VHH binders against THO complex subunit 6 (THO6). Designs and how they scored, part 19

Target 1, 367 residues: THO complex subunit 6 (THO6), of Arabidopsis thaliana (Mouse-ear cress) (q8l4m1)
Amino acid sequence: MYGDATNWNEDEYRESILKEREIETRTVFRTAWAPPARISNPDAFVVASSDGTLAFHSLNSLVSQSASFGYSKGQDVMVAEPERVVRAHEGPAYDVKFYGEDEDALLLSCGDDGRVRGWKWREFAESDVSLHLKENHLKPLLELINPQHKGPWGALSPMPEINAMSVDPQSGSVFTAAGDSCAYCWDVESGKIKMTFKGHSDYLHTVVSRSSASQILTGSEDGTARIWDCKTGKCVKVIGSQDKKSRLRVSSMALDGSESWLVCGQGKNLALWNLPASECVQTIPIPAHVQDVMFDEKQILTVGAEPLLRRFDLNGALLSQIHCAPCSVFSISLHPAGVVAVGGYGGIVDVISQFGSHLCTFRSSSL
Key: E = the ipSAE of ESMFold2; O = the ipSAE of OpenDDE; V2 = 0.75 times the mean of E and O plus 0.25 times the DockQ between their complexes.

## First folded at step 4 (VHH)

Design a47 (from n12, 15 letters changed; framework vhh_3k1k_2)
Fold by ESMFold2-Fast, scan of step 4:
Structure a47 (fold): chain B 367 residues (1-367), chain A 119 residues (1-119)
Amino acid sequence: as target 1 above (367 residues)
Amino acid sequence: QVQLVESGGALVQPGGSLRLSCAASGFTFSRYAMYWYRQAPGKEREWVAGISYSGSSTSYEDSVKGRFTISRDDARNTVYLQMNSLKPEDTAVYYCARWLSGTYPFDYWGQGTQVTVSS
């Protein structure tokens, strides 16, 4: 008896410590709000993590869990059970996007393995069976595979990672920002590359579609942002310092709803550009390295290597500053109702209301 | 000026072990994935192992899985390849590489270090 109890307790203790370490070392790179198409849960969002998983969560369920957790213990970050979890990638999943806004919308993810994988959102969200993390049991409808390149002496390049995606359903396209310094335009129906955008001298962090102008914008480790014509694949403008030694990586970019205003996260600065005028109108200094940026109408949201979500107007005035649970924040996603989800270090997601209050803070449960 | 310098190559008996080192300079080492390739006489240069910039993700060619381990020391700007249970077919010049793209000149290579496995 005594020996049996001792062996059981030792195994359970070991498993607890390993699970705790796995949770603490995980990183959430991106969250994405599902389109308002009514399925089983209208407040759905998906979390892409460093372990290669996509986890689907319901905001209503998370808020309920947070209320129960806060009643019991108010000091710890809760571990929440996702509605679904799937291993989407071998290695980290870097970006997640929805392609389309109706009931036929696709959930897309990209990652370190150089793949874009896509699923019918309805199948992902409404499945009766929990998916096992050891295998992706929900068959993707779409798989796009980055090209490998031939170097000298016949050397085949490593598979270039895909660091970011931008979707353009109107043209049937997905744009990818790749580790091989190229952006690619993919035809979603055929799974083939329509266009290669070559000119950057270092890997890409970000890509943004500017559909109204038939352009894309890219941000690179080389310290430049570039504007490309989608019809020719040619670079039409390079945005960067004339002093190459002072160039800092362009980590993040966003366009406003009119696609006339661009904000770039570059080192510890936000640069605001009016694209029709081709002018940098404002530079906003940030205390930490910028990791993500987006527009909320005529306001700018930013996060970075600090536990803060900042909001600015177009004149560079700080409107709000909200503490976030991750010590380093990698991404922002905005729900149409004004609710923001941020994800970052430690596998932590923080959901913040339009009024700046915290609705829930959690880590996704690992299987 | 990116420079990669390999060391540690030697003549080893089958079943033996060897550790290769690659010293990097001229770039921010901690921000790039690093790779090992090898080239046997009359063959193309083949990929052997890779390590992510964070060191948290490693990858290997199927024939070396379980025998070779890639690691990095960012404080020393060095990437390592620990080779165990060496076989005659592992005989090659081993190259350290940094890839930005699959197109020269964005790939950078060391001079190589010779590993010979024979009785």
Scores: ipSAE 0.447, ipTM 0.770, lowest interface PAE 2.6, mean pLDDT 85

Design a48 (from n12, 15 letters changed; framework vhh_7d4b_2)
Fold by ESMFold2-Fast, scan of step 4:
Structure a48 (fold): chain B 367 residues (1-367), chain A 119 residues (1-119)
Amino acid sequence: as target 1 above (367 residues)
Amino acid sequence: QVQLVESGGGVVQPGRSLRLSCAASGFTFSSYAMYWYRQAPGKQRELVASISYSGSSTNYADSVKGRFTISRDNSKNTMYLQMNSLKPEDTAVYYCARWLSGTYPFDYWGQGTQVTVSS
């Protein structure tokens, strides 16, 4: 017959367009699979994004949402509702890790604001709390704050960002890769710095614990990877070109399960090192800049500034190449069951089975 | 070798505007956060404004918030500080900085540019 025109609001319409653009301009920097907690199949994982949020998703819920998605809102990628979302950082959240394998595990995040924040995973995932407390209101159990440094004439440094973390529950430690060129060893129980690793000449991209040898490995914008002794804080080996002009950033590093094999992502190359022999065994050229790398037993997974997940053997042979929805992919997380989550540009996450099939593709809804 | 060169300082009346520039060389400018500090006569150097490597995130000291705007042009390797509604207490030498090292002293500073706000 006739309608009520007051139901249309121009400000609400503008807000919905801005929210949609905000979702599309986000970057997912890291995903992390939650500890199995007596389950053999992957279900829970957390997404860390450029807007400072951590979003918890259930794979079962995402698969159900994907099955009902029909492009009805004119979007080519599903926007999924998370089980919980919190604003963990002022500025981007760069890394997310789980500390521990049981019901007392901590969810840790680090970011541009120079903080590591931590929550009990059970409280994060299993809260009896209302919808309003699902977002931006869950207090962290742990907060680690990067040191600020004093320069000449009393100048106080800006807060250095934390770009990456590695966990070592056996030593009670978290290692951080900082914007001040240092790596730090933090005691989780006390929240205090146990060791500072100084020697890089530029900010760090990555840190990996090698607990079997009481070492860490770091990768830097300065074009070197370095091996450090955790007991002394001293650099024991520098991995890099003798010619500084040929050095490309070390963006990513991974150790295999034996902690004998190291793969480094450096520019458009993977370098495979046997650490006991102190020898570079393989160099694998990649068409785009490498952004993340990891081992799947005797195979290497890599992603970068291209919409592809590549799989290599230790001899450098390409085993598979899977197309991903993000035009640039920033991270890989591998579940022990072989399921991979990748995150990247445009706020997009792809979940890929051990057989290479796509299980779901989505963006997390905003706060 | 990292070089930072400031320009745009001068003497102005209260309420006027100045735009400072910082020309960077010797590093990949688009990969680093950049900073403006200032040092008033007889005072310590203080952080005035910061900008992320992409320009998407900015921060300001409370004393300049709403009056100063930091920006960057990564294609020109240049950072800017737009200073509006200048006050006598803004009188200082303004320094462009790239902070990398956790070591004292700071690794990289410009030579500074003098801003004087006086009647």
Scores: ipSAE 0.274, ipTM 0.695, lowest interface PAE 3.3, mean pLDDT 85

Design b02 (from o13 with L99Y; framework vhh_ozoralizumab_d1; at its last look DockQ between E and O 0.01; V2 from the best seeds 0.00; counts 0 for: pae E 6.2 > 2, placed apart)
Fold by ESMFold2, look of step 5:
Structure b02 (fold): chain B 367 residues (1-367), chain A 119 residues (1-119)
Amino acid sequence: as target 1 above (367 residues)
Amino acid sequence: EVQLVESGGGLVQPGGSLRLSCAASGFTFSTYWMYWVRQAPGKGLEWVSEISSSGGRTKYPDSVKGRFTISRDNAKNTLYLQMNSLRPEDTAVYYCASYYGDSPYFDYRGQGTLVTVSS
């Protein structure tokens, strides 16, 4: 490190400032809890970021190394080193899912490069060397590549991105929501497309599988959600209207465990549907644009363009409201033990206990 | 009658910038995905940008990523391509094009506008 100390220190300092700016401008698009490695408490989760990386973090390691269990106003947020990191995509990584519940589960990711990539979770999680030196050495076991379209007069399009995934291990399928306005059903074993779901007029934000009815549901920038028959590829129902002069995208959707209840995030509203009755039974106004939703049993968790995690019952009553460290939150992930990870703007992840206390808050390094 | 009219082409020095426009009429512009494609002398058509009907999603090949920006103004029925840091290999006739879902009867292409990048 010796030379002209003033010049070396200034150059090193400048590089450090540029690095911090890069980290601060990152976004976490998805967090996902891994299948339990030990049956006692939540530990492992994966962070998918705008730099195209997947980063494995251990909650036990984060908590033992971090003194912060509370909410940080975004000041002095710890930059955490991942247990392992992979550059999974060129461009942002948008979604992460686990395919399977056993130790042989696949870690799946999708992103801006139009690919789904998969690794054996155990192999991905192993760490006996610095990941930053060999961040791309782990080759995916699975790679699904979106079809390119013949555009006007035969020109091939840029590869359509994949914005979201849903997995259905019972049928051996992965469903993708693509930037070409289509959803696709992929056979995991063969890596081939089993079905194409075409009908939306703008790109898709979300897809959920409804295996009990052999259906999927898609949410689009075109302002509609659609229900599709997986066997025929035909649209069974359109929820919402394309005829609105001001379109409100369907940004997020979730089914409860029975697959009878659907919640849709659309603009500043949650719409709760009972699918057997084909009825919207509740609309819950939200002060900010909704960016993710999920069910915890019969309760609805939601995050959006504000630093809040909200919980509602099916009647629309607010049960809790917790401040989150990211000023805009894109992801909720819930561990069966009730621990929640949220991630969003600034590369910030906030881990919240089942009792509403903050277990840790950090920026994922990913490099 | 459906029309797509490109404009804004011309001669520019390497490293320079140009902004192309495409005026659309005769269809509901806001429901169509729009594209810029180009054809260099003696070469095939190359897709250089894509924008969704709402304008919320854009896509570029690596050859132009970071240098070109597609945008649209649905109120004016106009598509744009901002081209920065131009290189001699960007010399081509640039066409705007539209595509509507699964209906081939709505695929339209303009006459093109020539962009020449040379000193």
Scores: ipSAE 0.081, ipTM 0.567, lowest interface PAE 6.2, mean pLDDT 82
Fold by ESMFold2-Fast, scan of step 4:
Structure b02 (fold): chain B 367 residues (1-367), chain A 119 residues (1-119)
Amino acid sequence: as target 1 above (367 residues)
Amino acid sequence: EVQLVESGGGLVQPGGSLRLSCAASGFTFSTYWMYWVRQAPGKGLEWVSEISSSGGRTKYPDSVKGRFTISRDNAKNTLYLQMNSLRPEDTAVYYCASYYGDSPYFDYRGQGTLVTVSS
């Protein structure tokens, strides 16, 4: 963006350029759709960004703003004002999830500072933004802090970051994928660690709860995905090549609704696994590095280091490709109505309908 | 069993640079996380950098962030610390150490390498 040429001022111009640069260098790592009200179309969602912020947006407001902007297909991208924004983390916020489906649902985020922070969604969403204030200072109801290990000769290890979360409200748990190569099971009510999952040799990218089997799955920079028993904390299965030279990082994972099918993003490949059979059924090559995967019933959605959202069937046939505004796309979030939000490089979010049309494209304004 | 041999220290003027090396043997270096830890005269131990097995993740405290860069060469079993814009408070003995997810940090170390930043 270029600013308003009709009201030129050197200091205002300089500040405008610095603000535009700050917004454009931000990365959106994750989006999450808020739990639906009784009969709600997709509307509320939260954006987690590299500047440590969580920004709440209304899709209805964004669509209205996009129509008024008029340059939706141009070089410029609309900058949208969030309904609310908080600085949730020191350093990047890597993941955002909702814990629960009812009016007492929590909004959870995790980040580079090794914390999970949680807010009551009702309080987060219903608080008005004060005039000229974007920062809330809303105190979290929940703060989980990664353990620091005693390092060599008594030195405290660096605080491990939390790269991903998976929620399991039925067991009262949140699972975290940590930079110390461990996954952790946290009791949400007490804020204490219930279980530590040790075995990976490098940091974790992803964790997915498999509640039906009382398991979790983890994906690591070490090139393996692992299945863990939640009751014992023991690794049940290691998925990956025995040859380290052939191993590619497991950047992303998703389970289907039956929790029998697993898709893993590994380098420039999707690996589709049938978990009851313990068999890799399909490998799907992707032209770019895979950064996120999701199931949409019996179809696979994937994004990565390219400006494309791809959709595949379980046989590996490409069903669709949709161009996205971010040149590199880091995450997918799917609303039950079939609407998808993708976030990526440049702080850009694209909201795409179930039929592949773009509903809105925007950057969130910074604090 | 484990041997870690640090080198590359010396006397340098403020604003100068040094590159430290650590030669590792006695374990499968490519599967271990590696750390640089320092001890300044009369002070406690301070971690200064961390690197994952693949080299894909690095972490630094604010005191050295932007000035120090950790790297590794798994083919050569060698860990490095590039130290730029050195300050008198960086004066310390520097040690390298290993960690594996199923094992605590190694206690084994060499004599370390002394870095002295003064005019």
Scores: ipSAE 0.423, ipTM 0.751, lowest interface PAE 3.3, mean pLDDT 85
Fold by OpenDDE, look of step 5:
Structure b02 (fold): chain B 367 residues (1-367), chain A 119 residues (1-119)
Amino acid sequence: as target 1 above (367 residues)
Amino acid sequence: EVQLVESGGGLVQPGGSLRLSCAASGFTFSTYWMYWVRQAPGKGLEWVSEISSSGGRTKYPDSVKGRFTISRDNAKNTLYLQMNSLRPEDTAVYYCASYYGDSPYFDYRGQGTLVTVSS
């Protein structure tokens, strides 16, 4: 809108530019689809962003908005207003997970401030976003705070960041991967640490729970993945190259539904592991650095430092490459209906059908 | 408390065979990679065998490859080492072990069983 130059407010203009820049430089680190609820729109997801916010979006709302604006190929990404926005963290929010399967699920987030925060999803979803994007100060129901280490002189170390989470509702646990190279098992009910997993030599990027075996797996900047026994806190196995010089960071991991297969994003490679056999069965080269990976049944989905969603079979054969809106993609999340949400640089989320069609592409509006 | 109890060691002539056993308790044995390590007199700890949690993967150093066979029975929480074609240089205290960090740093190990290979 070429505003009438005569009514130009420099301050407003400046603010608008700053906001625009903020939005443009925002990064979506994680998206999560909401659990199916009886009352709530089953097609909702949460977006965790670099500005520390969690934004709730309804797919139906997004699609309707997109249709109304007549977005043709090549048009600017739609700015969508979330149904609800919460400032969850000081600094970036790195991960978001749902704890539970129904309306009583908790929405969990973690971030740079070294905290896990949890909200009742129902309360989060039902709150009317007042038109004025007012920071709804929803108080978290759960707050987990990373331990600080005491230095030699009694000074507390900075709060280590939490880079990733995994949930195990069966055991009542949340697992965190932290910047202090440790993983932590938290009791959700008490809010206390049940177990600390120490052994990595550098900060952790990812953690996944293998509930069937009472294990967690961690990926680290040190180039290794570790398997941990949740009961003893001991490392069961180190996965990775024995050559320290050749070690690439393990940036992402995912288990399949059977929890028998593990895929690791390691640099420009995907490593597929059969966990029972304890063997790497396949290494898949990727043209760009991998930033997220997941299973879709017997297929591997991956995104990274390229504007592509790649799908592979377990033999490492490329099944599809789908262009996605973010130039660098940090998150992939799969809806049970086969719809994929990818989020990344620029605060952009791209919702892609199982057939590769773009259902909606948008930037989440900032608070 | 984690307990590993090795047995089966003894005196054997060169070319002979021994079977070592390790009874494990106090931890989820079936989820751990297990190892046999040995320490010869005046030497450091040497890794001699590795087995995955399910038993599907085994690894040996060149020094024992083709002669030693590691196996496990997860139902019995027992680790085994079949040693064939024993040599004098195989003389050592043998330990059942598992590690917390990186090999050869073993957090779990038993008291060991002595194997002496001598004519």
Scores: ipSAE 0.019, ipTM 0.412, lowest interface PAE 5.7, mean pLDDT 87
ESMFold2 (binder alone), look of step 5: mean pLDDT 83; pTM 0.839

Design b12 (from o13 with T31D; framework vhh_ozoralizumab_d1)
Fold by ESMFold2-Fast, scan of step 4:
Structure b12 (fold): chain B 367 residues (1-367), chain A 119 residues (1-119)
Amino acid sequence: as target 1 above (367 residues)
Amino acid sequence: EVQLVESGGGLVQPGGSLRLSCAASGFTFSDYWMYWVRQAPGKGLEWVSEISSSGGRTKYPDSVKGRFTISRDNAKNTLYLQMNSLRPEDTAVYYCASLYGDSPYFDYRGQGTLVTVSS
């Protein structure tokens, strides 16, 4: 009898420890604000994590939970139950984006398994708890599969991962940054590759659509950012040091609303480029390795291998720095209302108001 | 002329370790992705590992993940495969391969090195 009780308690304890480790060892690679949030107050956002999951959260629900959560030595970070969670990928989910801004918008994710998967946001946002517990019930509407090339003696190449996406609904396209050093343009309607962008010598970290110029920009481990013509697939400009030994990986890139200004995260530096002039106008040193950048109108936001969200003007002046709960921060997502979500190490997400106050800090519960 | 020369194979007992080397010449080694591919007796070719030009990215199939480690020394134009916790099913001829030219995953390969895991 005591043996049965001991085994029961031991199994429960082991399961609890494994679940706790699964939560704490995750990395949140990206967050994305859901439509119609782009034209209203922020509420819904999706979290993409290293366990391959996409977790949907309501900001109003998280803020309410955060208000009742007390700081204590054993409970410094809230564990929140998502409205919905699905296993989107076998292996890590590296990026999540919304395709479109209305009620017919698609939720897209990409990951280590070399796939882009997409769902109608309306269907994904349905709060049926039975679907939440049975991830197999939420089938993707769209699946794009990275090409595998014939390797030695006809063996297929390893499946290249997809590290980042950029959406362009106006052209019906999704652009992907792949582990095979190529970027791809996908036709969303047909699910087929429209263009391959070849020229980088190492895997890609980031891709950004520059639709006003019919271009994309890519950032690579090879230490260059490149500008490509979408109609020809040809590289029109290589952005990088003439001395290859001084090149630092391009981990992140962003364009401003005019698509004339580019900011690149390169090692411990931000490089600000005026694209019409084809000139680097500013280099901003950062104390830690840069992991993500974006524009907030005429200001630059950056995060990296430090627990800080930094804000700069275009002259390189530091305007603010805000402490974040993840000790290393991998991504920024900015809502048009000025609310920022950051995700990073330890599965932690921070939601920060337009005034720099913390609205909530949490980990998503396990699947 | 692109040449890839593998070495380091041999007979080892289950649970043992071997380190394979591949000496590359005829191309700028540091600009190319490198691969290990194997062929077991009576079976087809199987991808074993890949490594990017800088060494910053590596990938493995589940069958060898956690047991095998690919690495490179660009100064010596040499690719390595550290093989630990070897199993009888790892018995195969191991080939070094590279991407060449503008096409990814060209079929440049060496003559191979035999690894036999048995008692």
Scores: ipSAE 0.270, ipTM 0.673, lowest interface PAE 5.1, mean pLDDT 85

Design b13 (from o13 with T31D L99W; framework vhh_ozoralizumab_d1)
Fold by ESMFold2-Fast, scan of step 4:
Structure b13 (fold): chain B 367 residues (1-367), chain A 119 residues (1-119)
Amino acid sequence: as target 1 above (367 residues)
Amino acid sequence: EVQLVESGGGLVQPGGSLRLSCAASGFTFSDYWMYWVRQAPGKGLEWVSEISSSGGRTKYPDSVKGRFTISRDNAKNTLYLQMNSLRPEDTAVYYCASWYGDSPYFDYRGQGTLVTVSS
């Protein structure tokens, strides 16, 4: 038992209880699968949490720990030791993405401090365990800082947070969705802004790159999704109700592999769009607020403010629903092999097989 | 004509509380981000708080975080700043201002209200 009174030491007991409470009060905002080095089996993934940490986990290690936990632990959810943990942000880390797919891939994270930080994945994943310099934090190779805005009198705004990222290695770009109502295109090599996308009237929740069309799509608290031309920075389409009172926040968006189909999470609805036709072809009601969406080929995965992962076809038929451990689920990450990781409230991550079985459920240990 | 009229300033003792109001007219208040900016005697302008058009997002610098709360009533075209645990260094003229993310050309500001924190 955690904090067992039989072997009581006051300082150790207090430390163990505080550590457990800290872990349980976290929120996992995003997970991301690492690029496979040479094998297509899912193993490495990174967890971004409300305490500003990035935690690297091995699925093989977690499955082994989960088997042991089932036999001997009295706790509801396993606390797993990550392969590596870094404090990436002051305040919450909202998104993590991999930039590139080979051994030169970068791990990128964004957060409440208005920063994107990046590390070479190989360096992040490989720790020298013989080095007793635990005070040395892994220095990021890349730091992008959201612009602060001058008011009419020259006063500098508070730092706008960065809520989401989308990567486009073909153009050497990362796109960010910021709390200042703007999206930004950043040049990864130089660390400079290439383009600013202005037009939303409230903060952004999400951004997705549509590389085949040289466009990005953004979703906002203002209740619109917008399509932007990356060459000009101009908005080419506004997706939203004419009646502002009926507009619901666009919390999440995903494109399919062809980049022709868009799904938007809007309040308690999914909206499915065919982009070449510029037509909304389906609206799917959801019992809870939608927090993330993804395509799995021609099927839609969604999670939200409920403990369920739902799967739909393009006609809106519910194909499956899987119970998740977090009471509210904030994100989905899908491995090409069909394995899904979901993260949410209480610091909990569920990893689900391509067949819908639970592989492991855990919280990352604290720093 | 666009007008922003601040009120609620005054003398308060350290540790006290004060609520500022800003009455807006002449523009569609619900479409604009709003912010509070202050200028202490002999100091530069400092952002104190910002709030999105819907009220769903607020942000503060570390100097006031946890002590100040910005809010808005779009039906009344009014912006508020609740100031708790006031310190002598919070002494300043407080200004109400509007921002629309794409266009600084349409920014508006008020005349200010004086807050004095002293024993």
Scores: ipSAE 0.354, ipTM 0.714, lowest interface PAE 4.1, mean pLDDT 85

Design b24 (framework vhh_ozoralizumab_d1)
Fold by ESMFold2-Fast, scan of step 4:
Structure b24 (fold): chain B 367 residues (1-367), chain A 120 residues (1-120)
Amino acid sequence: as target 1 above (367 residues)
Amino acid sequence: EVQLVESGGGLVQPGGSLRLSCAASGFTFSTYWMYWVRQAPGKGLEWVSEISSSGGRTKYPDSVKGRFTISRDNAKNTLYLQMNSLRPEDTAVYYCATGWYELPGSMDVRGQGTLVTVSS
């Protein structure tokens, strides 16, 4: 018995169904932990989704909401209220990063609309949610706009999307991986392009700054990873996986803290490179297509087109395997305390402790 | 040298469909981005579609999004544009083109065009 035959508030019912559909059809592309006001405890993080939103969540609030949900709902995944949510982009928001580590840190996002937008994190976190959020966007402090190219006979291209960002506050730069097969170096203060990196034959999935060497690394749909000199904009080296028989997209890349070790995700393989030696040291097969990689000191974390977070040592030994709620996982973000947030298909975010236990699993509410 | 030859245009009723083809020769087709550009009578050039070298990325303006589909066959050096739910405002000469940034010296590489007429 669920109360059939009475429909006394059809408009509210229809609105609730449309909101549920919006939530369930989203994809979370990236999460990012906010710079700590206290160095020991993870709390604030931001979720970037396919509906163009950035949602700020508190881990302590999510854990409290999760406890209440367990008794009342009878579903596997709760819908959590964010501390703040803004529509940052027209179309999907693909990446979110913090620029800086102190009280003047910026929250940056990039997306399908070819923009990087930025806000002062303190102002973003302290502002109340607007009653008319969909019609009254939080005004960004910074907006970087991808160039539109002159096509054949002078026709303007569609706006190229920005798929990924890497921040370098030391040089005052943000690097972007664009849908026009170029990477760009932007001056954050002026909002102008400092350098264009041309040479890939297909759109870029990833960009990583290697500031110690004045280089960037890019990964492309063209099946190559490339190292670029930031002073000249020239490609220094083309990096491949150990298996060169087939060229699959380079979906993801990460550098370790020393910037000497590179891990690349390419198809169903991880390739571990020692950059000073210019050698591929290890190839690690993965059962599913790799979608994100990162270093945790001397260990490699990876996620992909499977509901699993895997951890490997540098010799390719599997150290742990944790089940995740999204059936396909698109990103990993690691807090210094060892807590991991993963995001993926279905708008689902999973927060996992340093010991591999699940702290909370949720979808952000739509606004 | 580089050649692009369009075909498949013609007269079609509103709501109908056409498939355009572009045969490419004289360059390594599989490594170049490809584009469809149109020019309606008395109007300027309009970007209608792009496709990356692998076919992994496609992009469209709102005017044709959901109705047009660009694709390529790198083994046959051929580019396609599938046009569905055609409207009178889609009437134009359609051109096959490749990107100048893939070619040293900013060389223009374009086809001769194929006429599409949408009328009752």
Scores: ipSAE 0.333, ipTM 0.694, lowest interface PAE 4.0, mean pLDDT 85

